# VHH binders against Elongator complex protein 6 (ELP6), part 2

Target 1, 266 residues: Elongator complex protein 6 (ELP6), of Homo sapiens (Human) (q0pne2)
Amino acid sequence: MFVELNNLLNTTPDRAEQGKLTLLCDAKTDGSFLVHHFLSFYLKANCKVCFVALIQSFSHYSIVGQKLGVSLTMARERGQLVFLEGLKSAVDVVFQAQKEPHPLQFLREANAGNLKPLFEFVREALKPVDSGEARWTYPVLLVDDLSVLLSLGMGAVAVLDFIHYCRATVCWELKGNMVVLVHDSGDAEDEENDILLNGLSHQSHLILRAEGLATGFCRDVHGQLRILWRRPSQPAVHRDQSFTYQYKIQDKSVSFFAKGMSPAVL

## First folded at step 5 (VHH; framework vhh_6qgx_2)

Design p24 (from v3 with T100L S101E)
Fold by ESMFold2-Fast, scan of step 5:
Structure p24 (fold): chain B 266 residues (1-266), chain A 124 residues (1-124)
Amino acid sequence: as target 1 above (266 residues)
Amino acid sequence: QVQLVESGGGLVQAGGSLRLSCAASGRTFSSYAMAWFRRAPGKEREFVAAISRSGGSTFYTDSVKGRFTISRDHAKNTVSLQMNSLRPEDTAVYYCAADLEGFYLVEPDEYDYWGQGTRVTVSA
């Protein structure tokens, strides 16, 4: 995890809030460092993690996790991490007849009904262990990324329904957390992308948006991070708080500084 | 309880090789994930390499990947670090560390037991 990001979010693994949905968004840049941050953060918090990885392999996350101080291989071996690898599992769904629904059945035909097996997989992965003492602090669902479902022709409403089912189970029933990544297409004519982002924003307690900077900005600045905290129980003026920081990503760290200031000033 | 004793440090010329060994005693060696850390003069302690309890998984910091190889021998209760193509920047005191949990392998604070260290000096 990035300690610098934890400082901006006023959190640590031992005092993280529960019952929360965090929306990660990126526009004209690669926001995957945010996914790597939360994956390593929750593993360090001794959480039971269900990770739905629709594009990248286990090896990809394992290599980055090593740099951030986490062994994904060991987490998986001890039952702390349940990893669903989309591309690898797709071969079984596409080429084999199965007696029971596969979690990735939606890859054969993208429609609303095909997401139920994925939801059932998440529910089974994160349900409490009844034998012996509970080992994990709380459950976490991580999805990288929901934009894949739109690319497959799944409607935004169907994806939002899936997220609602997951939130009801993971956040409300099990008192856990959810983190989902969505790419902002930047296309004004992409109605489904807009519906998905707006719907998720209304459901989220924390929104982190990574944005690419305009051409001509200093090479020492890789992007801009916008942070929005939501407090639904208060009036809108006092409920939502928004902050913007420029950032520079390094191998094992990230540096943040106030909008319009160089790193040398901070 | 486990005690760790490092050996194999010394002076070597750039481009040379050294093999560090760490002998473990006390509790069952196979119960621990093992790692090597180093501390150069004036710098903080940094992760070098780690090996899982089973020996099936190994992890390296980017600067040593492809040059260093970590291995363990359960019969001898040892973990070894083979260091090839050494650079002056590799000059440091190297420490062996053991961790029961085995999940946060690159964080020094996660390790329960530490050796006294063995010095490696790489001349240009």
Scores: ipSAE 0.000, ipTM 0.122, lowest interface PAE 18.6, mean pLDDT 78

Design p26 (from v3 with S31R T100Y)
Fold by ESMFold2-Fast, scan of step 5:
Structure p26 (fold): chain B 266 residues (1-266), chain A 124 residues (1-124)
Amino acid sequence: as target 1 above (266 residues)
Amino acid sequence: QVQLVESGGGLVQAGGSLRLSCAASGRTFSRYAMAWFRRAPGKEREFVAAISRSGGSTFYTDSVKGRFTISRDHAKNTVSLQMNSLRPEDTAVYYCAADYSGFYLVEPDEYDYWGQGTRVTVSA
């Protein structure tokens, strides 16, 4: 996990809020460092994690996790982490002989909006089971990334319905957390992307948006991070709080700066 | 970049209608989500209505749902707010705002560009 980001979010693994949906968004840049942050954060918080990785492999996350102080291999072996490799599993779903329903069965169906098997996978992975002994603090669902579902031909409404079912189970029923990544296409004609982002934004307690720079060469700054917290019980000016920082990503850390300042000055 | 100029404000009697327009200058208007906010004397800015970049999504505060309609015209670079069945409590300065990110539409601090406002007074 990145301590610097925890400082901006005023949180630690021991003091994390529960029942929350966090939206991660990136535009003109790779926001995956935010996913690596929350994955390592919740594993360090001793949470039961269901990770739906729709493009990248287990190996990809395992290498980065090791640099951030968590072993995904050990977490998976001890039953703390349930990992779904979407791209690897897609071949099995569409080309292998019928077995039990697969979480990615929607790839095989003519109706691309059928995400029920994926939801069932998440529910089974995270429900408190009949074993009775609680080893983990609370459940967490991470999805990297929902934009893949749009790319596969699913409509934004179907994806939002899927997230609603997941939120009802993980956040409301089980008092856990959800973290989802969505790419902002920046295209005014991309109506499905627009609907998905707006729908998720209105459901989210915390929004983290990583933006690429429109400026020329800058060695000390990799992008801009906007942080938005929702506080519905306060007046508008205090109800939602928004902060903006420039950032530089390194192997084991992320540096944050006031806009217009370089790391060398701070 | 975008500059915003509001028009259409004025004095109207309760039950009347008024149409506010916001003219945007700049080459990238279609990349911005647009919103209307209002501020009554002594109060904070409050959200009224928003329209997404594509125009596919519209959002309204509960007190104006069914009475106000937000729309945009990409060819004319305008966003409009049609206000029907006006009430004295709708009296405020109305502001047009533009947000490049387009995904969080009800938070004033998320909007980068603002007009100077147009005054709407609704008499009993």
Scores: ipSAE 0.000, ipTM 0.338, lowest interface PAE 11.7, mean pLDDT 79

Design p28 (from v3 with V106Y)
Fold by ESMFold2-Fast, scan of step 5:
Structure p28 (fold): chain B 266 residues (1-266), chain A 124 residues (1-124)
Amino acid sequence: as target 1 above (266 residues)
Amino acid sequence: QVQLVESGGGLVQAGGSLRLSCAASGRTFSSYAMAWFRRAPGKEREFVAAISRSGGSTFYTDSVKGRFTISRDHAKNTVSLQMNSLRPEDTAVYYCAADTSGFYLYEPDEYDYWGQGTRVTVSA
C-alpha cells in the first residue's frame, strides 16, 4: 500500500471506514497503481477480498503486491483472497457449453449480457463463513476494470445494475467495501462510457481520478490525481471536498505535490 | 487552451425567460464537459447545470430543475442555458465552465476553464 496516498485520504488499515464504494478512474494515463494500493491496503487490514480481474493475471498483481508488502499467494491459500481471472477462464466460457452457470457466462450471451452469474460468484465468495475458518474483519470487492464489460458489448445500464446489486450486498448487508476501476475513454461520442462514469460517480463515496498531463508539462510528474469525497444520497456540491495533486509513481512509493507548488517544497 | 465567453445576460421580470450562451474558442472543445455556475451577491459560487461531453447526459441543481435546460452545439462550439420561469432568487452572475476530464460535473473547484461571467437580474 502507498503510505503517501493513505495520508492524503486520512486513513489506515486499522481505522478504515466500512460500507463505502470507491470509484477509481483514469484518463490518458494508467491508474492501475490505485488498484494495487487498495488491494494491498485491504489485505493488510485483514479483510476478506474478492478480486475480479478482467484483464490482468494473478501473477501481475502478485509481483506488485510483493513490492507493497503483501503476499497474494499466501492470502489466497489462507482463504482471505478469492481471485477471478477473467481472461484465463474466457476460453472455456466462450467456446464450451457448461451445465452450471459460470461467473463469466455473460461472455457467451449474444443479446445483452447477463451479469447475474458474476454477481452470484461475488456473493458466494464474500458470504460469512462459520466455525473452523479464519475470521476476517469485513468483506471487500475489487473490480479491475468495468470498462472491459463495455468493450465486450455490455450496456452501461447492465453494468450499473450489476454494481447496484453488489453494493446492496457487499456494502449495505455485509458492511463491507467496494472499489471499482473505470477508464475514461475521452471520446465525446462514447455515450455508454459517459453513462457509466456518471452513474458510478453518483453512487460513490470517494472518487480518485488519475489524469495525464494534457494541460501542462513537467518531466518529473507522471500525472494528476483528483480526490473527491461525496455524499451519494444528496448532491450538495458546495459541501463536497475536492483536492488535486500531481504525482510521480515509483515501485514502492508515490510522491504527491500540491498543484502550483514546487516538488522540492513537499 | 480554451477561452470561454458568456453572453445573453440582462434584466428580466419575474416569470420571464433568458437564454445564456457560452462560446468556446481554442482547440478540443468537443472533449470537454460543460457547466453553468452562478454567484449571487455575497455568496459562494454554486452549481446550476452541467452537460456531458456527448451531450447525452444533463444534470441540474434542484432549485432550477424543470425551469432551466442546458444544451450544446458541437458545430458552433457553444453551450447554452435556457432559463424559464425566472425568480428573484435566480439573480446572480452566471459563469460558463469547462472540465477537460468531464468527471467532476458537480464540483466547481475541479473545472479547468472559466468565463468572465454574465449578469442576470430578475426583478419582482
Scores: ipSAE 0.006, ipTM 0.450, lowest interface PAE 9.2, mean pLDDT 80

Design p29 (from v3 with R27L V106R)
Fold by ESMFold2-Fast, scan of step 5:
Order: sequence, then structure tokens, then C-alpha cells
Structure p29 (fold): chain B 266 residues (1-266), chain A 124 residues (1-124)
Amino acid sequence: as target 1 above (266 residues)
Amino acid sequence: QVQLVESGGGLVQAGGSLRLSCAASGLTFSSYAMAWFRRAPGKEREFVAAISRSGGSTFYTDSVKGRFTISRDHAKNTVSLQMNSLRPEDTAVYYCAADTSGFYLREPDEYDYWGQGTRVTVSA
């Protein structure tokens, strides 16, 4: 995890809010460092993690996780991490007839109403186990990324319904957290992308938006992060809060500085 | 109850050094972003330096960059400001401040807890 981002969010693995949906968004840049942050954060917090990885392989996340001080291989082996690998699973679903429903069966059937198997997979992965000692603090669902579902022909409404059911189970019933990544296409005529982003924004407690620079990457600044706290838990005290920081991503760290503030160390 | 207490202020000759310290009671600095502000006679409070919760990131106002160094000691629950190459213009009351949100904000009214201040006088 990136301690610098934890500082901005006022979070630590031993002190995190529960029942929250966090929306990760990127525009004209690669926001994947935010996904790596939350994955490593929740593993270090001793949470039970269900990771739905629709585009990248397990090895991709494992390599980055190792640099951030977590072993995804060990977490999966001990039952802390349940990893759904979209690319590998797509081969199994497309080329092998299976009697039981597969979480990614919608890839085969191209049916917008068929995200129920994916939801059922998430529910079973994060279901509490009463026998034996408790090994996890709370459940977490991570999805990288929901834009793939739009690309596969799922409508934004179907994706939002899926997220609603996941939120009802993971956040409300199980008192856990959800983190989802969506790409902002930047295309004013992309109606499905617009519907999905607006719908998720309305359901989210925290929005982290990574934006590319107008001139592109440079040595000292790679992008801009906007942090939006939506509907604060104490609305009588504070309204929605928005903060903007420039950032520089490095191999094992990320540096942040407020717009108009001079950092001594980047 | 939370209280921040500054120490280390005093009189120093131009070109000299001073080290300010801020100690907390009822509050653990590892949970907060910390900052130093100063107020010169007849002027408003201005930002001097800030340090992130982990101590991994530091920020300075241009007039002190390269001369001042902010640091924290988690074991002692203190944050310090090492001031080198002091100038008469650095004469001010220096305040320690804590931000519970962990955000790197420079505006004084965004900080939750404040010390009473320690006076630094730099003679020509």
C-alpha cells in the first residue's frame, strides 16, 4: 500500500471505516495504482478479499503486490484472497461446457440479465464461516474494472443493478467495503459510460479520480488526483468535500502535493 | 483533552540555528498530519512547513526551503522544526498544528488542534 495515499485519506489498516463504497476513476491516464493500493491495504488489514479481475492476470497483481509488501500467492493459499481471473475463466467458459453456472457465464450467453452468477460468486466468496476461529476483520469486494462489462455488451443499468446487489450484501448486510474502478472514456457521446459513472457516483461514499495532465507525463508530475467525500457521515457538520493533489508515481511509492504548494521531497 | 505544547524558542543571532519541538498530550501524532505556522508582528499567520502522518512527505514555503527541516519522532510523540541560517525576517511566534483529516492543507482554519506558540527572535 501507498502510505502517502493513506495519509491523504486518513486511513490505516487497523482503523478503517466499514460499510463503504469507494469509486476509483481515471481519465486520460492509468489509475491502476489506486487498485494496487486498496488491494494491498485490505490484505494488510487482515480482510477477506474477493477480487474480480476482468482484464489483468493474477501474475500482474502478484508482481506489483510483492513490491508493496504483500504476497497474493500466500493470501490466496490461506483462503484470505479469492481471485476471479477474467482472462483464464473466459477460456473455460467459452470452450468448455459446464453444468453448474460459472461466474462469467454472461460472456458465453451475452445476456444482460445474466450477471447473477457473478453476484452469487461474490456472495459465496465473502460469506461468513462460523466454525473455527475468525481469521479476517471484515469482507471486501474489489472489481478491476467495470468498464470491461460495458465493452462486453452489458448495459450500464445492468452493471448498476449488479453493484446495487453487491452493496446490499457486502456493505449493508456484512458490514464490509467495496472498491470499483471505472474508466472515464472522455467521450461526450458515450451514454453508457456517462450513466454508469453518474450512477456509481450517487452510491459512493468516496470518489478518487486520477486525471492526466494537459501536456502529458513529465519527470516531476504524472497526474492529478481529485478526492471527493460524498455525503459525509455527519452532514450537519460538513457538506461534500473536494480536494485536489498533483502526484508522481514511483516504483514502490507515490508522492502527493497540494496544488500551489511546493514540496521539498517528491 | 488534547493539548499541543511548543518549546525551543528564544533569542538567536542572524545566521544561527534553533530547533523547535512540539509535544502532544491526549493525541498521538502518528494519526495526524502536522504543520508549523508563524505570525510575525503586524502580520497574519503564514504556513511554514508540514509533514505527513507517516513522515515520508514534507512540504515547505519557499522562503524557508533549504533552511528549515521538519521531522517527527513517533516514539517520543513529537514533531520538530530545525531552523538553520536564521534571518531577522524569521522573527515570529511559531505554532504547531494538527490536521485530523490527514490532508495537506495550508489554510490555518482547516487545522483542528493548535499549540499556544513559542517566540523566536532573530537579532541582526
Scores: ipSAE 0.000, ipTM 0.118, lowest interface PAE 16.0, mean pLDDT 77

Design p32 (from v3 with D109E E110D)
Fold by ESMFold2-Fast, scan of step 5:
Structure p32 (fold): chain B 266 residues (1-266), chain A 124 residues (1-124)
Amino acid sequence: as target 1 above (266 residues)
Amino acid sequence: QVQLVESGGGLVQAGGSLRLSCAASGRTFSSYAMAWFRRAPGKEREFVAAISRSGGSTFYTDSVKGRFTISRDHAKNTVSLQMNSLRPEDTAVYYCAADTSGFYLVEPEDYDYWGQGTRVTVSA
């Protein structure tokens, strides 16, 4: 996990809020460091994690996790991490007849909107464990990334319905957290991407948006991070809060700077 | 960089209607999420309504839901706010705002581009 990001978010594994949906977004840059951050954060918080990885392999996350101080292999062996590897599993779903519905069944059928088996997989993965098994603090669902579902022909409304059902189960019923990544296509005419981003933004308690640099050149700044806190647990007198920082990513750390200030200027 | 100019404000009786327009100049209008904010005398700016880049999603503050409608016209580079069933508490200076973030944003500081405002007065 990145301690610097935890400092910006005023959180630690020991005192993380529960019942929250966090939206991760990237535009003209690679926001995957945010996914790696939350995956390692919740594993260190002793949470039961269901990770739906739709493009990248287990090996990809395992290598980065090791650098961030977590072993995904050991977490999976202990039953702490349930990993759904979308691309690898897709071969079995598409080319082999399954005797019962597979979580990735929507890949087999031409029609968009059949995400019920994926929802059932998530629900089953995160349900309370028997007293004989290791106890975890609370459940977490991570999805990397929802934009893949749009690319496969699923409508934004179907994806939002899926997220609503997951939120009702994971956040409200089980008092857990959700983290989802969506790519901002940057295309003003991409209505499905626009609907998905705005729908998720409305439902989210925390939004982290990583943006590429537009016009200025600075080799010591990799992008800009916008942090938006929404719907705090406190009553209507509280307003949404927003903060913007420039960032530089390194092997095991990330550095944040006030907007308009960089290490090269300092 | 975008320049925004509001129009359509005026004096109206309670229960009446007004249509505000915001004309955008400059490149990349279609890339911006657009919003309307208002500021009543002695109060801070508050969110009224927002419309996504494509126009497919709209968002409203609770006090105006069902009464106000936000829309955009990419061909004319305009954003409009149709205000129906106006109440005295809707009296304020109304501001048009733009941002490339694409999110449902409700804080004034999230918007980098602002118009100068148009005054709306609703009498009892």
Scores: ipSAE 0.006, ipTM 0.292, lowest interface PAE 11.4, mean pLDDT 78

Design p4 (from v3 with R27F S31K)
Fold by ESMFold2-Fast, scan of step 5:
Structure p4 (fold): chain B 266 residues (1-266), chain A 124 residues (1-124)
Amino acid sequence: as target 1 above (266 residues)
Amino acid sequence: QVQLVESGGGLVQAGGSLRLSCAASGFTFSKYAMAWFRRAPGKEREFVAAISRSGGSTFYTDSVKGRFTISRDHAKNTVSLQMNSLRPEDTAVYYCAADTSGFYLVEPDEYDYWGQGTRVTVSA
């Protein structure tokens, strides 16, 4: 996990809030470091994690996790991590008849009904069970990334319904957390992307947006991170608070600088 | 050079209507969420309405919901605010603002670009 990001969010694995939906968004840059952060964070918090990885392989996350001090292989083996790997499972869904619904059945036909097996998979993965082995603090659902569902032809409304049911189960019923990544296409003609981002923003307690750098000659800045906290109980003027930081990603760490500051001026 | 130019403000009696328009230039209009803010004499800027990049989603402050309608036209690079059933408390300078984030922040300092404002006065 990135200690620097934890400091900005004023959180630690032993003091994390529950019942929260965090929206991760990236625009013209790679926001994957945020996914790696929350995956390692919740594993260190002793949470039961269901990770829905729709594009990248287990090996991809395992290599980065190791650099961040977490073994995904051990977490999976001890039953702490349930990993759904989209690419590796695609052959079984597309080319093999199955008697029971597969979580990735939407790959055969992208419609709202096909997301029910994915939802049921998440519910069963995170349902409290007396296993007689290690016991977990609370459940967490991570999805990397929801934009894949739009790319497969699934409508934004169907994806939002899926997230609503997941949130009702994971956040409300089970008192856990959700983290979802969505790519901002930046395309005004992409109504589905716009509907999905607006709908998720409305449901989210915390939004982290990674943005590509506006100037091409800042050599020591990789992008900007915008952090938005939503507080529904506050007056409208103070309900939504946001902060912007420039960031530089390194192999095992990330550095943040106040908006308008650069490492080069040090 | 980025420029937002508001128009359509004026004096109107309570119960009347006004349509404000904001013409945008110098940037890719379709890449920005657009919003209207207002500032009454002696007060700070407050959020009024926002519209998403595509125009498919709108958000309003409670005091104007059902009376005001925000819309945008990508072909004309404009965002409009139709104000109906105006009240004396709607008297303010109205500002057009643009934001790349698309998250409809109510905090004025999070918006990237601002117009100079257009004055609306509603008499009793």
Scores: ipSAE 0.000, ipTM 0.318, lowest interface PAE 11.9, mean pLDDT 79

Design p5 (from v3 with R27L S30R)
Fold by ESMFold2-Fast, scan of step 5:
Structure p5 (fold): chain B 266 residues (1-266), chain A 124 residues (1-124)
Amino acid sequence: as target 1 above (266 residues)
Amino acid sequence: QVQLVESGGGLVQAGGSLRLSCAASGLTFRSYAMAWFRRAPGKEREFVAAISRSGGSTFYTDSVKGRFTISRDHAKNTVSLQMNSLRPEDTAVYYCAADTSGFYLVEPDEYDYWGQGTRVTVSA
């Protein structure tokens, strides 16, 4: 996990809020460091994590996790991490005559009904278990990334319905957290991307948006992070708060500084 | 040079209608989400309506739902706000705003460009 990002969010693994949906978004840059942050954060918080990885392999996350101080292999072995790997099971779902529901059956035919098995998988993975073994602090669903569903031809409304059911179960019923990544296509004619992003942002408690720089890649600044907090319980004037920071990513750390300030100055 | 120019404001009786227009220049219009905000005398700027970059999604504050309709015309680089069944409490200066991200349309701080405003007065 990145301590610097925790400082910006005023959180730690032992003091994290529950019942929250966090939306991760990237535009003209790779926001995957945010996914790696939350995955390692919740594993360190002793949470039960269901990770739906639609494009990258377990090995990809495992390598980065080691650099951030977590073993995904051990987390999976002890039953803390349930990992659904989209690429490796895609051939089995798409080409084999599988009759029983598979979590990824939407790969066979992208329609609203085909997301129900994925939802059922999430619910089963995160449901409370008997206290005979280790008990986890709270459940977490991570999805990397929802844009894959749109790329497969699934409508934004169907994806939003899926997220609504997940949120009702994970955040409301089970008092857990959800983190989802969506790519901002930047395409003005990508209506489904617009609908999905706007629908998710309206329903999110926290939005982290990683943006490519207007000037392009720079040695000292890799991108810009926008943080939007949504606090319904606060006065309306300060209910939604937005902050912007420039960032520089390194192997085990991320540096943040005020928009327009160089790393050497702040 | 980016500029947003509002027009269509004026005086109208309660129950009447007005159509506001915002002409955008100096930007790639199709790449921007557009919104209308208003500021009543003695109050803060508040969200009224927004339309996504594609025009496929529209958002309204609860007090104007069913009465106001936001639309955009990419060929003319304009955003319009059709205001029906106007009420005295709709009296305000109405501002057009453009957001580069198209991401969270009800938050004023997300908007990069603003017009100078057009005045709407609704009499009882």
Scores: ipSAE 0.006, ipTM 0.440, lowest interface PAE 9.5, mean pLDDT 80

Design p6 (from v3 with S31R S57T)
Fold by ESMFold2-Fast, scan of step 5:
Structure p6 (fold): chain B 266 residues (1-266), chain A 124 residues (1-124)
Amino acid sequence: as target 1 above (266 residues)
Amino acid sequence: QVQLVESGGGLVQAGGSLRLSCAASGRTFSRYAMAWFRRAPGKEREFVAAISRSGGTTFYTDSVKGRFTISRDHAKNTVSLQMNSLRPEDTAVYYCAADTSGFYLVEPDEYDYWGQGTRVTVSA
């Protein structure tokens, strides 16, 4: 996990809030470092993690996890991590090689809105194994990334319904957390992307947006991170709170610099 | 770069209606979420309404829900606020604002571009 990001978010594995949806967003850059951060963070917090990886392989996340001090292989073997490889499973689902219902059945069916098998997979992965004996601190659902579902023909409303069902189960019923990544297309005419991003932001308590620089990726600054804590639903005096930092990503760390401030301050 | 100019303010009696318009200049208008804020005498700026980049999603503060409607016209580079059933408490200077992130925000400090404001006075 990136200690520097934990410092910005004022959190640690022992002090993490529960019942929260965190929206990860990227625009003209690769926001995957945020996914790797939360995956390693929740494994270190001794959480039960269901990871829905729609593009990248287990090996991709395992290599980065090792650099961040977690073994995804061991986590999976001990039952802490349940990993769904979307892309790798696609051939079996599309050509009906499997006998059992598959979480990715929606790839085969004409109805682009049918995400129920994926939801049922998540629910089964994260429900308590033994209702009397808790082995993990709380459940976490990670999805990398929801934009793939739009690309596969799912409407934004169907994806939002799926996230709502997941949130009701993982965050509200089980008092766990969700982290989802969505790519910002940057296209004002992309109504589905707009609906999905705005719908998720309404449901999110924390939004982390990684933005590429206009000049592109360079050695000293790799992008900007915008951190937004959403307004609480309670009728309190609390308001949305936002901060913007420039960042530089390294193999095992990330450095953050406030807009207009020297690196030494952060 | 975007420049915002508000119009349509004026004096109206309680129960009346006004339509505010915000004209945007610059080819990047369609990339931004847009919002209306207001500042009553002796008060800080408060959020009123926001509209997403595509215009498909709208947000309102509770005190104006059902009375105000925000809309945008990409062809005219305009954001409008239709204000119905106006109340004396709606008296304020109304500001148009643009946010580059595209997310709904209620915090004024997070908006990148602002208009100069248009005054709305609602008499009892």
Scores: ipSAE 0.011, ipTM 0.450, lowest interface PAE 9.0, mean pLDDT 79

Design p8 (from v3 with S54T S57K)
Fold by ESMFold2-Fast, scan of step 5:
Structure p8 (fold): chain B 266 residues (1-266), chain A 124 residues (1-124)
Amino acid sequence: as target 1 above (266 residues)
Amino acid sequence: QVQLVESGGGLVQAGGSLRLSCAASGRTFSSYAMAWFRRAPGKEREFVAAISRTGGKTFYTDSVKGRFTISRDHAKNTVSLQMNSLRPEDTAVYYCAADTSGFYLVEPDEYDYWGQGTRVTVSA
């Protein structure tokens, strides 16, 4: 986990809020460092983590996790981490006949596809089971990334319904947290991307947006991070507050440079 | 090599305005990000404002946001800082700085070229 980001968010593994949905967004840059942050954060908080990795491999996250002080291999072996690897599972769904529904069945039938099997997988992975195994503090669902579902032809409404049911189970029933990553396509004609981002923003308590620089990475600044806090029950003009920082990513740390603080309207 | 020369400093009454200018050398100016820093009496050098190489993006420290405006003129090879609603706390020596990477930063040690500074005194 990045201590610097924890400082910006005023949180630590032992006093994190529960019942929250955090939206991670990136535009013209790779926001994966935010995913690595939350994955390692919740593992260090002794949470039960269901990680739905739709395109990247277990090895990808394992290598970065090691640098951030967590062993994903050990977490998986002790039953703390349930990892659904989309790339590997897609091979099984496409090339192997199966009798029972696979969690990623929608990968074969994406057009007009149903995300119920994926939801059912998440529900079963995070439900408490008292079988004499170690108890965890609370459940967390982490999804990297929802944009893959749009790329496969699933509508934004279907993805939002899936997130709503996950939120009802993970955040409300089980008092856990959710973290989801969505790529901002930057395309004004991409209606589904806009619907998804707007819908998730409405449901989120915290939005972290990583933005690429116009000319790409430079030696001193790799991008900009916008933090948006949502405050329900406040008038809209005072409900959102935005903080913007420039950042520099390193193997085990990230540095932030303050740019100013202002109320924001999304 | 880049030479930066600041001007426009002086004595001003609280609530007043001053416009600082920084003249930069040659064609390399158009490829640099530019910033203003200040050093108050007895304090360390701090970031005030920055402008991207294209002028399309600007950044301000919280205490000056809404009061100060940074701009650049490629034809005149200048970067300017328009300071409005000045406060006694704005009293400092103001420095122009250039980042040769083409991107602006908040930390002083990241800038490659510096001017000698221009003094701004705001009376209560």
Scores: ipSAE 0.000, ipTM 0.096, lowest interface PAE 21.0, mean pLDDT 77

